# Designs tried in a protein design chat: VHH binders against q9w197. Part 29

Target 1, 300 residues: q9w197
Amino acid sequence: RLRLQDIPALTQDHCRMRDPAEVERIINEFVIGGPERMQIVSDFDYTITKQRTEDGGAVPSSFGIFNACQSLPENFKAETDKLYHKYRPIEIDPHMPIAEKVQYMIEWWTKSGELTSGFPFDQSEIDQIASKYTHALRDRTHEFFADLQRLGIPTLVFSAGLGNSVVSVLRQANVLHPNVKVVSNFLQFRDGLLDGFQQPMIHTFNKNETVLNETSEYYDLVHTRDHIIVMGDSIGDADMASGVPASSHIMKIGFLFDHVEANMKKYMDTFDIVLVDDQTMDVPRTLLSLIEKQHKLNLE
Key: E = the ipSAE of ESMFold2; O = the ipSAE of ESMFold2 at other seeds; V2 = 0.75 times the mean of E and O plus 0.25 times the DockQ between their complexes.

## First folded at step 14 (VHH; framework vhh_8ghr_2)

Design v1 (at its last fold request DockQ between E and O 0.90; V2 from the best seeds 0.84)
Fold by ESMFold2 at other seeds, look of step 14:
Structure v1 (fold): chain B 300 residues (1-300), chain A 123 residues (1-123)
Amino acid sequence: as target 1 above (300 residues)
Amino acid sequence: EVQLVESGGGLVQPGGSLRLSCAASGFTFSSNYYIGWVRRAPGKGEELVAYIYPSSGNTWYADSVKGRFTISADISKNTAYLQMNSLRVEDTAVYYCARGSPVHWKSWGFDYWGQGTLVTVSS
């Protein structure tokens, strides 16, 4: 069986693990199970996109791409900023019960939808802005998605951001292959005008099986592909694959960049692997390569 | 009603060319959909040959056909094409046109399929 000390990508100082023996055990289960049992569930913003670039350029969020569109009404950004400043502290409050937070997240979504209604908008404007950030994906993202396609591994990009931006960036980066699906918030149109967002709303606290149960194909996938890699950059991302069978093996990879010392304990308690200031896909790619190597050895 | 109808298959000599067409109806190519060509050779499984996002023009090719096949789309005709050049005996297969979407799916990969068109490369 594989040992962690023999896997260079996992022995680097920035690669932190609460329980290395458990990580090793899960890796070996993945290798034994092969690619046919694998699936990926990943956040988009600052998980597939970089948290920082080498040249110091900003990487906008998926909503940031939309908010940069020039055709938006006067003061749209100012009104959106007011909502952000009101609700973001509630979203991240460590003391408020989740049930209360959900009430405020629904309020935030509703008011955002009202701002995003009643005017013409052309998707091509999002595409134009998104084209500027196709190179701001984590290093070796193209190779990672090519590997997933070659291995036939279903990949879900599960985002509480704006799906119109997510799809545009991924498509233009040539990584949006047929094995990749996007579940996110999408703009709704009525009679050629924006009409808020499509239902249901996706926020930090409902990014889980509840939202995904709407797709029968996804639900069947969860029960047949029970080896799961979850990737995220926030604590809420760790539960994106909740509700799988007890026999499932889940590897949770967290990308930690902001306020590292203050957040390290929470991330270590939540994710199986915490990657500090890692702007690459090297660790997830290493897991795929290990699975592929053993799979090839098992073939005649 | 989503429909995909392939045409252009037939018998061709090695080294020859064929152009397959996929006439689509029931959806707009300008939407966030991709069109793929999938082939099944006798006794073999499915192989994705190429796909295109017609609205943006992004394409992908399998290594087995890269440099010989070209996928394209004509939005005004709601039709996708596969230009197959330098054909080889191993390209013999039934070629299916298929549609999928990263956001509007019923099946992982492709959710609508044509009836297929036979391409035979023989001499």
Scores: ipSAE 0.833, ipTM 0.935, lowest interface PAE 0.7, mean pLDDT 89
Fold by ESMFold2, look of step 15:
Structure v1 (fold): chain B 300 residues (1-300), chain A 123 residues (1-123)
Amino acid sequence: as target 1 above (300 residues)
Amino acid sequence: EVQLVESGGGLVQPGGSLRLSCAASGFTFSSNYYIGWVRRAPGKGEELVAYIYPSSGNTWYADSVKGRFTISADISKNTAYLQMNSLRVEDTAVYYCARGSPVHWKSWGFDYWGQGTLVTVSS
C-alpha cells in the first residue's frame, strides 16, 4: 500500500489537496487496477498548453490561434472581441443558474458562427500559426503522451475551444498518437467557404457526457476503464467525466495559476489535487509511473 | 467504402530489405488521418511499428525498428509505404496497414485494417 508521504511529487507546497486520505485511497485503487483500467480526460487550453512560459511569452488559446490568421476579414478580431466582452461575464457569473447560462452560450456561438461564415479560408494557415506554440506545452508533455501510448491508456482531449487548432498543435508536437482522440468544436465548410462551426456546439456547460453520448461512442469504447484522471484549468473541467458509473474512481487534477488566493477555496472544493503555478506534467506522470511500477511487479 | 490493400511481403534473408505498400481507397489522405503499420509475430500480440500523418509528414517509430524502417506516403497515389532495411529474424510477422483519426473515429486506435502481408526473414 502506497502512502502519500513516500511520493515526493505530491508532498510539495504547491501541490494542494482538500482530502489527502482520499487522494491516497484513489492512487492505491489505480495502482491495484493497473493501466488496463485507466483512461485520461483532459482539457487543452491552459491544461496541456502552459498558463505561463518561462520567458513571459503569451500562449494563445485555441481560438486565439485562429484569430491570429491573416486571411480573416478586416474587423473579425474586433467583432469577436465584442462578443467575448458581452458573454464571458455571463459564462463566469457565480450567481446565474446554469440553465440560463446555457441559453447565452448558444447565443454566443450562433453569433460567432455568423461572423465565421461566407469567406474563403485555408486551414493550413491555422497550422502555420500553431507551429509557433508546439514548444509552449507543459514541460514533459511529450514524455507524458509517450507513456500513455506505451501503456495503452485511452486519452481524450475534450475542449470547448477550436479543435482545428487543438489537433494542429498536438500533431505538430508529435504527441497525437493513436490512443489520443479529440472532441471539440470544428470549422464547417460549404462550397469552399467557411460556414460557421460543426454542430452540436460544445460549451463549458455541456462539456460532459451530454456531448460525448451525442457525438461519439466514447463510453462504449472505454466501458472497462473505470479509473479516470481528469485534468483541467477551470472549475468547469471537473465535470468532464461525469458520465461514468458511480463505482468509478476519478482523480481530478486542477491547474491553478490566476488569482490563486481568491480561487484557492473553490479549486480545493472542486479538484482532488490542485497544482499552483505548476507548468509541468510531473504529477500526472508520477501517477502513471506508480501504476506501471506495480503492474510490472505483478507480472513477475 | 474504405479499403486498405497491402502488398510487398515475402521471404528475405537476414540483412535484406523489403518495401511494403498500402494502397488506400474510399477516402483521401488528409490532415486528420494517420496510417499505421502493425505487425503480429507468431505467439505474440500486436505491435505498432510506425505511423504517419500523410498530409503533414509527421512520423513515429517503435524503438524496435528505429533506424531500420522508414514509413512514407505518396498523397497523389493515396498510398503509404514501409521501407524495411537490415531485416532480422525477429521482424518475421504478418504486417497490417491500418487507418485511424483523432477526430473522425469509431474505435480506439485504428478504424480500418488491411488483410495483412506476410514477411518472413530466414536464411
Scores: ipSAE 0.838, ipTM 0.936, lowest interface PAE 0.6, mean pLDDT 91
ESMFold2, look of step 14: ipSAE 0.829; ipTM 0.932
ESMFold2 (binder alone), look of step 14: mean pLDDT 83; pTM 0.837
ESMFold2, fold request of step 15: ipSAE 0.818, 0.823, 0.806; ipTM 0.928, 0.928, 0.923
ESMFold2 (binder alone), fold request of step 15: mean pLDDT 83, 83, 83; pTM 0.838, 0.838, 0.839
ESMFold2 at other seeds, fold request of step 15: ipSAE 0.829, 0.825, 0.832; ipTM 0.932, 0.929, 0.933
ESMFold2 (binder alone), look of step 15: mean pLDDT 83; pTM 0.836
ESMFold2 at other seeds, look of step 15: ipSAE 0.833; ipTM 0.934

Design v2 (at its last look DockQ between E and O 0.97; V2 from the best seeds 0.83)
Fold by ESMFold2, look of step 14:
Structure v2 (fold): chain B 300 residues (1-300), chain A 123 residues (1-123)
Amino acid sequence: as target 1 above (300 residues)
Amino acid sequence: EVQLVESGGGLVQPGGSLRLSCAASGFTFSSNYYIGWVRRAPGKGEELVAYIYPSSGNTFYADSVKGRFTISADISKNTAYLQMNSLRVEDTAVYYCARGSPVHWRSWGFDYWGQGTLVTVSS
């Protein structure tokens, strides 16, 4: 029986928990079940990539990588910025009903698709830009993904960003192993020209079982894996595993970097573990190590 | 329809070499696909030996084969290869070519498999 006080990575000041006893309970359930009951569901932007780098450089979002491609039409970035400034405040508005927000998200996506249509685009340009940011993954991401692959733990990268960029960064970083799958928004092509994005649209408010049931055999393939680690950097990421059975044990890890004091209560209410300005995979790696090693000891 | 056809298996002495080929049809090598070699030795489960993303050349090797095996792909021939050097008795197994995708997937790991080719290493 593990206690939190005996797990140094979880006792650091930047590691916050609303309910430490519940975290402890879930960790012990994970240990009892072992690697064979585990699955990982993670966001990409600012969850697998860093929220800040050591040198102070910018880390672009997955759409930011696409927007940096030089072959895009001359006004593309300016038009995309106009859409962002119109719709982003609506997306994050704390008072607007979700049903109304969804209609604006559809409008945003429709207009973005129209902008992203009718011109040639070589997808390898995304690879060229993405190659510059393989160093901007959280510290020890390579080790984390290597361990997940070795242990055979299904890992879903679930992103409302641009999947073309997500795949490119992960592959070039040599972490996109066979146990890793990506569900995201992807560019669509018709007759050699961009034709917006593939359906269905993924946005903050449907990034859950609704999209997964429609786009994949995900739940059928992982039905025996009812011990889940969810990782995200925004409140909307907490729902990514909501489609699993009620008997499942879910550990939600939130990476908090921006406006820490203003966001702390909201993150603490939403995530089981809140990591403040942590640009590493050390906490999820610690959990994985405990699950493997302590489970093995229990079987002996 | 996706098909993978292995060739190149056989009997070889310890220290020898073999080259396995995996001819693919029904899809084109692209950034969305990886090709792997998985082996099943007598009395053991499946072991991922190596994989490659043919479009980028990114590779993986199991620790048991690093430095001895080389995976490669020829996009123009839609074929992947496993060059096996310095073979040992413990490399004896049925070797399967397999394809997977991080994006277009039906299973965790690989979604299409060849029939396998037997490699026997003995003196």
Scores: ipSAE 0.805, ipTM 0.920, lowest interface PAE 0.7, mean pLDDT 90
Fold by ESMFold2 at other seeds, look of step 14:
Structure v2 (fold): chain B 300 residues (1-300), chain A 123 residues (1-123)
Amino acid sequence: as target 1 above (300 residues)
Amino acid sequence: EVQLVESGGGLVQPGGSLRLSCAASGFTFSSNYYIGWVRRAPGKGEELVAYIYPSSGNTFYADSVKGRFTISADISKNTAYLQMNSLRVEDTAVYYCARGSPVHWRSWGFDYWGQGTLVTVSS
């Protein structure tokens, strides 16, 4: 049996846990179960990419990468900014009922699709801009994904952003191995022109089993893998694995950077491990290392 | 209908070379697909030897073959290749060409497989 006190990465001041005994229990279940029972579900923006860089450089979101493309129509950025300023306050409103917010998210996406239609666009421009952000992934992301591939652990990158950017960054960083799958919003093309986004729409409020059950065979492919690590940077990410059986063991890791004091209680109530201003993959990598160490001993 | 057809296998002495080809049909090489070579030695499981994203040129090699094998793709011919140099007895296996996608999948890892081509490395 592992004890938390013997796992240095988890005893650091910035690593917070509301229920350390529960974290310890889940870690031991993961270690006993081995890599064949593991799966990973992770957000992309500010979860695999850094929330901040050491040099103060900006890390754009997956949509930010697209919006930086030079081939977009002259008025495109201005029009998307108008939509953002109208709908973003609704998206984050703490008092509006979710059902009402969903209607506005559909409206936002529909209008964004209309703006993103009727002109030529080449994926290579996204690739060029995305190349700048292969160095803005959390420290040791390359090693983390190499470990996941070596251990055969299915990894879902589940993003409400723009999948064209997500795939481009991950591929160019050489981490998009066969065990990694991406569920996100993708550009649609018709007759050589952009035609909005592929259906179904993924937004903040359906980023869960509802979309996954409708859009992929994901749960069929991983149904034997009831040991799950969920990684996110926002409260909404904690529910990305909600479609698994209640008997599953889930470790929820939250990356907290913005408004730490104001958000600490909410993150601690939501995530099993809250990492404050941690721009690395060191904690999830530690979990994999513990699992791998026991796996190797079992094979001896 | 997606099809992958391997060729180029055979018998070779240790230290020799072979070039495997994988002719693809039913899809074109794009940023959403990777092509891999997976081998199965007698009585053993799958080993991913190498993969390539043909549209971007990003590649991967297993440690067991790095420096000896080279994967490549010719988009105009819709064909991927595995150049195998300095072959060893332990490289003996059936080599499968396979396609996967991080976006569109029907199985984990690779969703379409060729029939395989046998590579035997022995005296």
Scores: ipSAE 0.753, ipTM 0.905, lowest interface PAE 0.9, mean pLDDT 90
ESMFold2 (binder alone), look of step 14: mean pLDDT 82; pTM 0.831

Design v3 (at its last look DockQ between E and O 0.81; V2 from the best seeds 0.79)
Fold by ESMFold2 at other seeds, look of step 14:
Structure v3 (fold): chain B 300 residues (1-300), chain A 123 residues (1-123)
Amino acid sequence: as target 1 above (300 residues)
Amino acid sequence: EVQLVESGGGLVQPGGSLRLSCAASGFTFSSNYYIGWVRRAPGKGEELVAYIYPSSGNTWYADSVKGRFTISADISKNTAYLQMNSLRVEDTAVYYCARGSPIHYRSWGFDYWGQGTLVTVSS
């Protein structure tokens, strides 16, 4: 059996755990099951992309890439910013009940779709803008996805952002291998004009089995893989795999960067591992390495 | 109806070359489709040899074939190719062309497969 004290990557000061014994237990279950029982569910924005760069440059969100396209109407960005400033505080409000927040997220989705309708748009512009950010992925992301491919581990990139951008960045970074699938909000077109987003809209509070059951038979495709790593940068990401059987073992990794002191308690209560200002894939990669290597040793 | 038809297999001596073709129908190459070559040697499992996103040209190769094989695509002919140079006996396998998509899928990896074409490398 593995002990956490023997895994240096997990004993670092920035690697925080509310219940180290539970993390240890889950890792050992993953080792027993091996790569064939594994699946990955990860957010994209500020989870696969960096939350900060070394030179202080900004990393746009997937919608930020779209908003930078030149063919958008002159006031598009201003109108989008108005919606953001109205609804973002509601989205992150610690006191409002989730059921009420959902109603506001539906409003945000509806208005965003209306703004994103009735004009031509060249999707290749997304590729042009996205190409500038293929180097803004977490350090060792290329190696992480290469390992996932080699081990045959199904990997879902599950994003409430703009899937057109997500796919473009991942493909151009050469990490969008056949074992990787993307579920996200995609642009819809009618007669060559934008027509909002494909339904259903994915937002922070339905980014779970609700939308996966409605949009795909995802769980049927991975039903034998009951060992799950969930990766996210916001509280809402922790529930991305909640539709799996209760017998499943889930390791939730949260990347905490913004307002660390204020958010620490919520992240520690929500994620099994909280990584503070970690701009790498090193912890997830360490888990994969343990699963592969130690599983083989236990069979000997 | 999505179809993939391989051609170009055959018998070749070690050190020789072959070019496999994969003619696609029922869909057109786009940024969200990838075409792969997967091989099965006798008594062995499947090995993904290479894949390409035809519209962008992004490619990937297995270590076992890097530097010897080249995957390419001709969008105007809706056809992908695998140029195999410096062939070795261990390259002997049935080679399958396959299609997948990161966003339009019925299964993980590849969702449509050709019937395969046999490549035999022997003296």
Scores: ipSAE 0.804, ipTM 0.925, lowest interface PAE 0.9, mean pLDDT 90
Fold by ESMFold2, look of step 14:
Structure v3 (fold): chain B 300 residues (1-300), chain A 123 residues (1-123)
Amino acid sequence: as target 1 above (300 residues)
Amino acid sequence: EVQLVESGGGLVQPGGSLRLSCAASGFTFSSNYYIGWVRRAPGKGEELVAYIYPSSGNTWYADSVKGRFTISADISKNTAYLQMNSLRVEDTAVYYCARGSPIHYRSWGFDYWGQGTLVTVSS
């Protein structure tokens, strides 16, 4: 049996755990089960991309890439910002029932779709802007995705952002291998003009089994893979694998960067591993290497 | 209906070359599809040899074929190609053309396959 103290990447000061014994137990289940029981579910923005660059610069979100396109109407960003200021407080309201919030999220989506409608748009502009950010992925992301491909591990990139940007960045970075699928919000076109976003809408309250249930073919393809790594940078990301059987073993890795002191307790209560200002894939890669090592020993 | 038709297989001596073609119909290369070549030697299972995203030109190669094989696509002909140089006896396999997409997750990896074309490398 592996012990946490023998895994240097997990004993570093920036690697925090509320229940180290549970983390150790799950790691050993992963190692015993091997790569054929594994699947990955990861957010994109500030989870696969860095939360900060080495020089401290900002990394644009998937919608930020779109909003940087020069062909957008003059007031597009200002109008989307007005919608954000109206609906974001509703989204985070601690007292409003979720059913009512969902109605406002539909309203927000509908209005955003109206803003993103009725003009031509060249998809290649997203590709041009996205190319600037293929170098803003977490350190060793290439190696992580290469390992996942080699081990045959299905990988879901699950994003409430703009999928056109997500796909463009990952493809241009040469990490979008056949074992990787992207579920996100995509632009819709009609008669050569933008026509909002494709269904179904993905927002904070359905970025979980609700969206994935409507596309239950994914779970059928991975139903034997009950060892799951979930990766995210926000509390809402912890639910991305909620549709799996209760007998599943899930390791939730949270990347904490903003307001660390204020957020630490909530992240520790939500994620099994909290990585403070970690701009790498080193911890998830370490888990894969432990699994692969045991797999090779079983073949010998 | 989506179809993929391979051609160009055959018998070749070690050190020789072959060019495989994969003619696609029922979808356009101008979308987020990738085309892969997967080979199956007798009793050996599947090996992904190479893939290409035709719309962007991004490619990938297995270590076993790097420097010897080149994947390409001609969007106007809706056809992908695998140029195989410096062939070795271990390259002997049935080669399948396959399509997949990162955004259509109704199938894992590849969702449509060709019938395969046999490549035999032998004296």
Scores: ipSAE 0.771, ipTM 0.915, lowest interface PAE 1.0, mean pLDDT 89
ESMFold2 (binder alone), look of step 14: mean pLDDT 84; pTM 0.845

Design v4 (at its last look DockQ between E and O 0.83; V2 from the best seeds 0.76)
Fold by ESMFold2, look of step 14:
Structure v4 (fold): chain B 300 residues (1-300), chain A 123 residues (1-123)
Amino acid sequence: as target 1 above (300 residues)
Amino acid sequence: EVQLVESGGGLVQPGGSLRLSCAASGFTFSSNYYIGWVRRAPGKGEELVAYIYPSSGDTWYADSVKGRFTISADISKNTAYLQMNSLRVEDTAVYYCARGSPVHYRSWGFDYWGQGTLVTVSS
């Protein structure tokens, strides 16, 4: 049996846990089950990409990459900024009921789609902008995805951002292997012109089994994989795998960077492991290494 | 109907070369598809040998073949290729061409497979 005190990556000061005994228990279940029972569900923006760089440079969101494209209409950025300033406070409002917020999120997405319609767009522009940020992924992301592929672990990148950007960054970083799938919002085209976004809409409040059930085939593809690592940078990410069987073991890893003291209690109540200002994949990689190495030793 | 047809397999001596072809129909190479070569040796499981995203040219190789095999694609012919050099006895397998997508998928990994072409490396 593994003990947390013997796992250096998990004993660091920035690695916080509400219930260390539960983390230890889940790790040992993962080891017993081995790689064959594992799946990964991860957000993209500020979860696979860094929340900060060493030099303080900006890391754009997946929509930020799109918004930097030159062929967008002259006042496109100004109009999308107006929508952001109108709807973002609603999205993060701590008091508004979620059902009411959903109505505003649909409105925001619909209006954004209207702005993103009726003009030609060369999708290779996204690739050009994205190429600048393949080095803004968390340290050792390449190694993490190589290990996932080698171990045959299904990996879902589940994003409420822009999937065209997500795919472009991951592909150009050479991590978009056959075991990796992307569920996100994608641009729609009609007769060579942009026509908003493809259905269904993915937003903060349906980024869970609601959207995955609408894709209809997801859970059939991973039904034997009841050991799950969930990774995210916001509270809403913790529910990305909520549609799995009740017998499942889930390890939730949260990357906390903004307003640490104000957010610590919420993150600790939500995630099993909270990583404060950690811009690496070292903890997830450590878990994979333990699962592979200790499982093999148990079989010998 | 999506179809993948492999050709170019055969018998070759150790150190020799072969070039496999994968003619695709029923879809066009796009940024959301990759083409892979997967091999199955007698009594062994599947091994992903290489894949390519034909539209971007991004490639990947298994460590067991890196430096010896080269995957490529010809968009105009809707065909992918695997150039196999410095062949070894352990490269003996049935080689399958397969298609997948990170976005448009029916199965995890690859969703359409060819019939396979046998490569035998023997003295």
Scores: ipSAE 0.743, ipTM 0.901, lowest interface PAE 1.0, mean pLDDT 90
Fold by ESMFold2 at other seeds, look of step 14:
Structure v4 (fold): chain B 300 residues (1-300), chain A 123 residues (1-123)
Amino acid sequence: as target 1 above (300 residues)
Amino acid sequence: EVQLVESGGGLVQPGGSLRLSCAASGFTFSSNYYIGWVRRAPGKGEELVAYIYPSSGDTWYADSVKGRFTISADISKNTAYLQMNSLRVEDTAVYYCARGSPVHYRSWGFDYWGQGTLVTVSS
């Protein structure tokens, strides 16, 4: 039986837990089940990519990569910014009912699709821009994904951003192995021209089982691999693995960087582990190492 | 209908070379697809040997074959290749070509498989 006090990565000052005993319990369940029961569900923007670089450089979002493409209409960014200014306050409004917010998210997505329609676009331009940011992934991401592949652990990158960018960054960073799948918003083309985004739309309020239940692969996965690590950088990410059996064990890791004092309580209430200004994969990697090594020792 | 047809297997002496081909039909190579070579040696499980994203040219190799095997793709022929040099007796296996996608998938890993081609390395 593992004790938290014997796991240095989890005793660091920036590693916060609302209930350390529960974290310890879940880790030991993961160890008992081993890699064969594990799956990973992770956001991309500012969860796999860094929230802050050491040299102060900017890390664009997946949509930011797209918006940097030169072949876009000259006013594209300005029009996209107008939509953001209108809808972002609604998205984060603490008092508006979710059902009403969903209506506005559909409007936002529809208008964004209209802006992203009616002109040719060379998808290789996304690859050119994305190549600049393969170094902006969290430290030891390459090792983390290599371990996931070696252990055969299914890994879902679940993003409300732009999947074309997500795929491009991960592939060029040599981490998009066969065990990794991406569920996100993708560009659609018709007759060689952009035609908005493919269905279904993914937004903050359906980034959960609502979207995932549309594929039979998710159902099969959650019935055989019910030990889940969820990683995100926003409160909304905590629900990405909803709809799993009651016998499931889920470890939720939240990366907190912005407005730490103001957000700490909400993050602590939502995530099992809150990592403050941690720009690495070291905690997830430590969990994988424990799961593999201690499980193997138990079998011998 | 998606199909993958391997060819190029055979008997080769240790130190020799062999080139496997994987002719794909029913889909076009794109940045959303990868082609992998998976081998199964007698009495052993599956080993992913290499994969390529044909549209971008990004590749990956298992440590057991790195430096000896080269995966490539010819977009115009919709075909992937595995060039196998400096072959060893432990490379003896049935080699399967497989397709997967990080975004268009029916199964995790690979969702379509060829029937396999036998490679025997023996003196």
Scores: ipSAE 0.744, ipTM 0.904, lowest interface PAE 1.0, mean pLDDT 89
ESMFold2 (binder alone), look of step 14: mean pLDDT 83; pTM 0.841

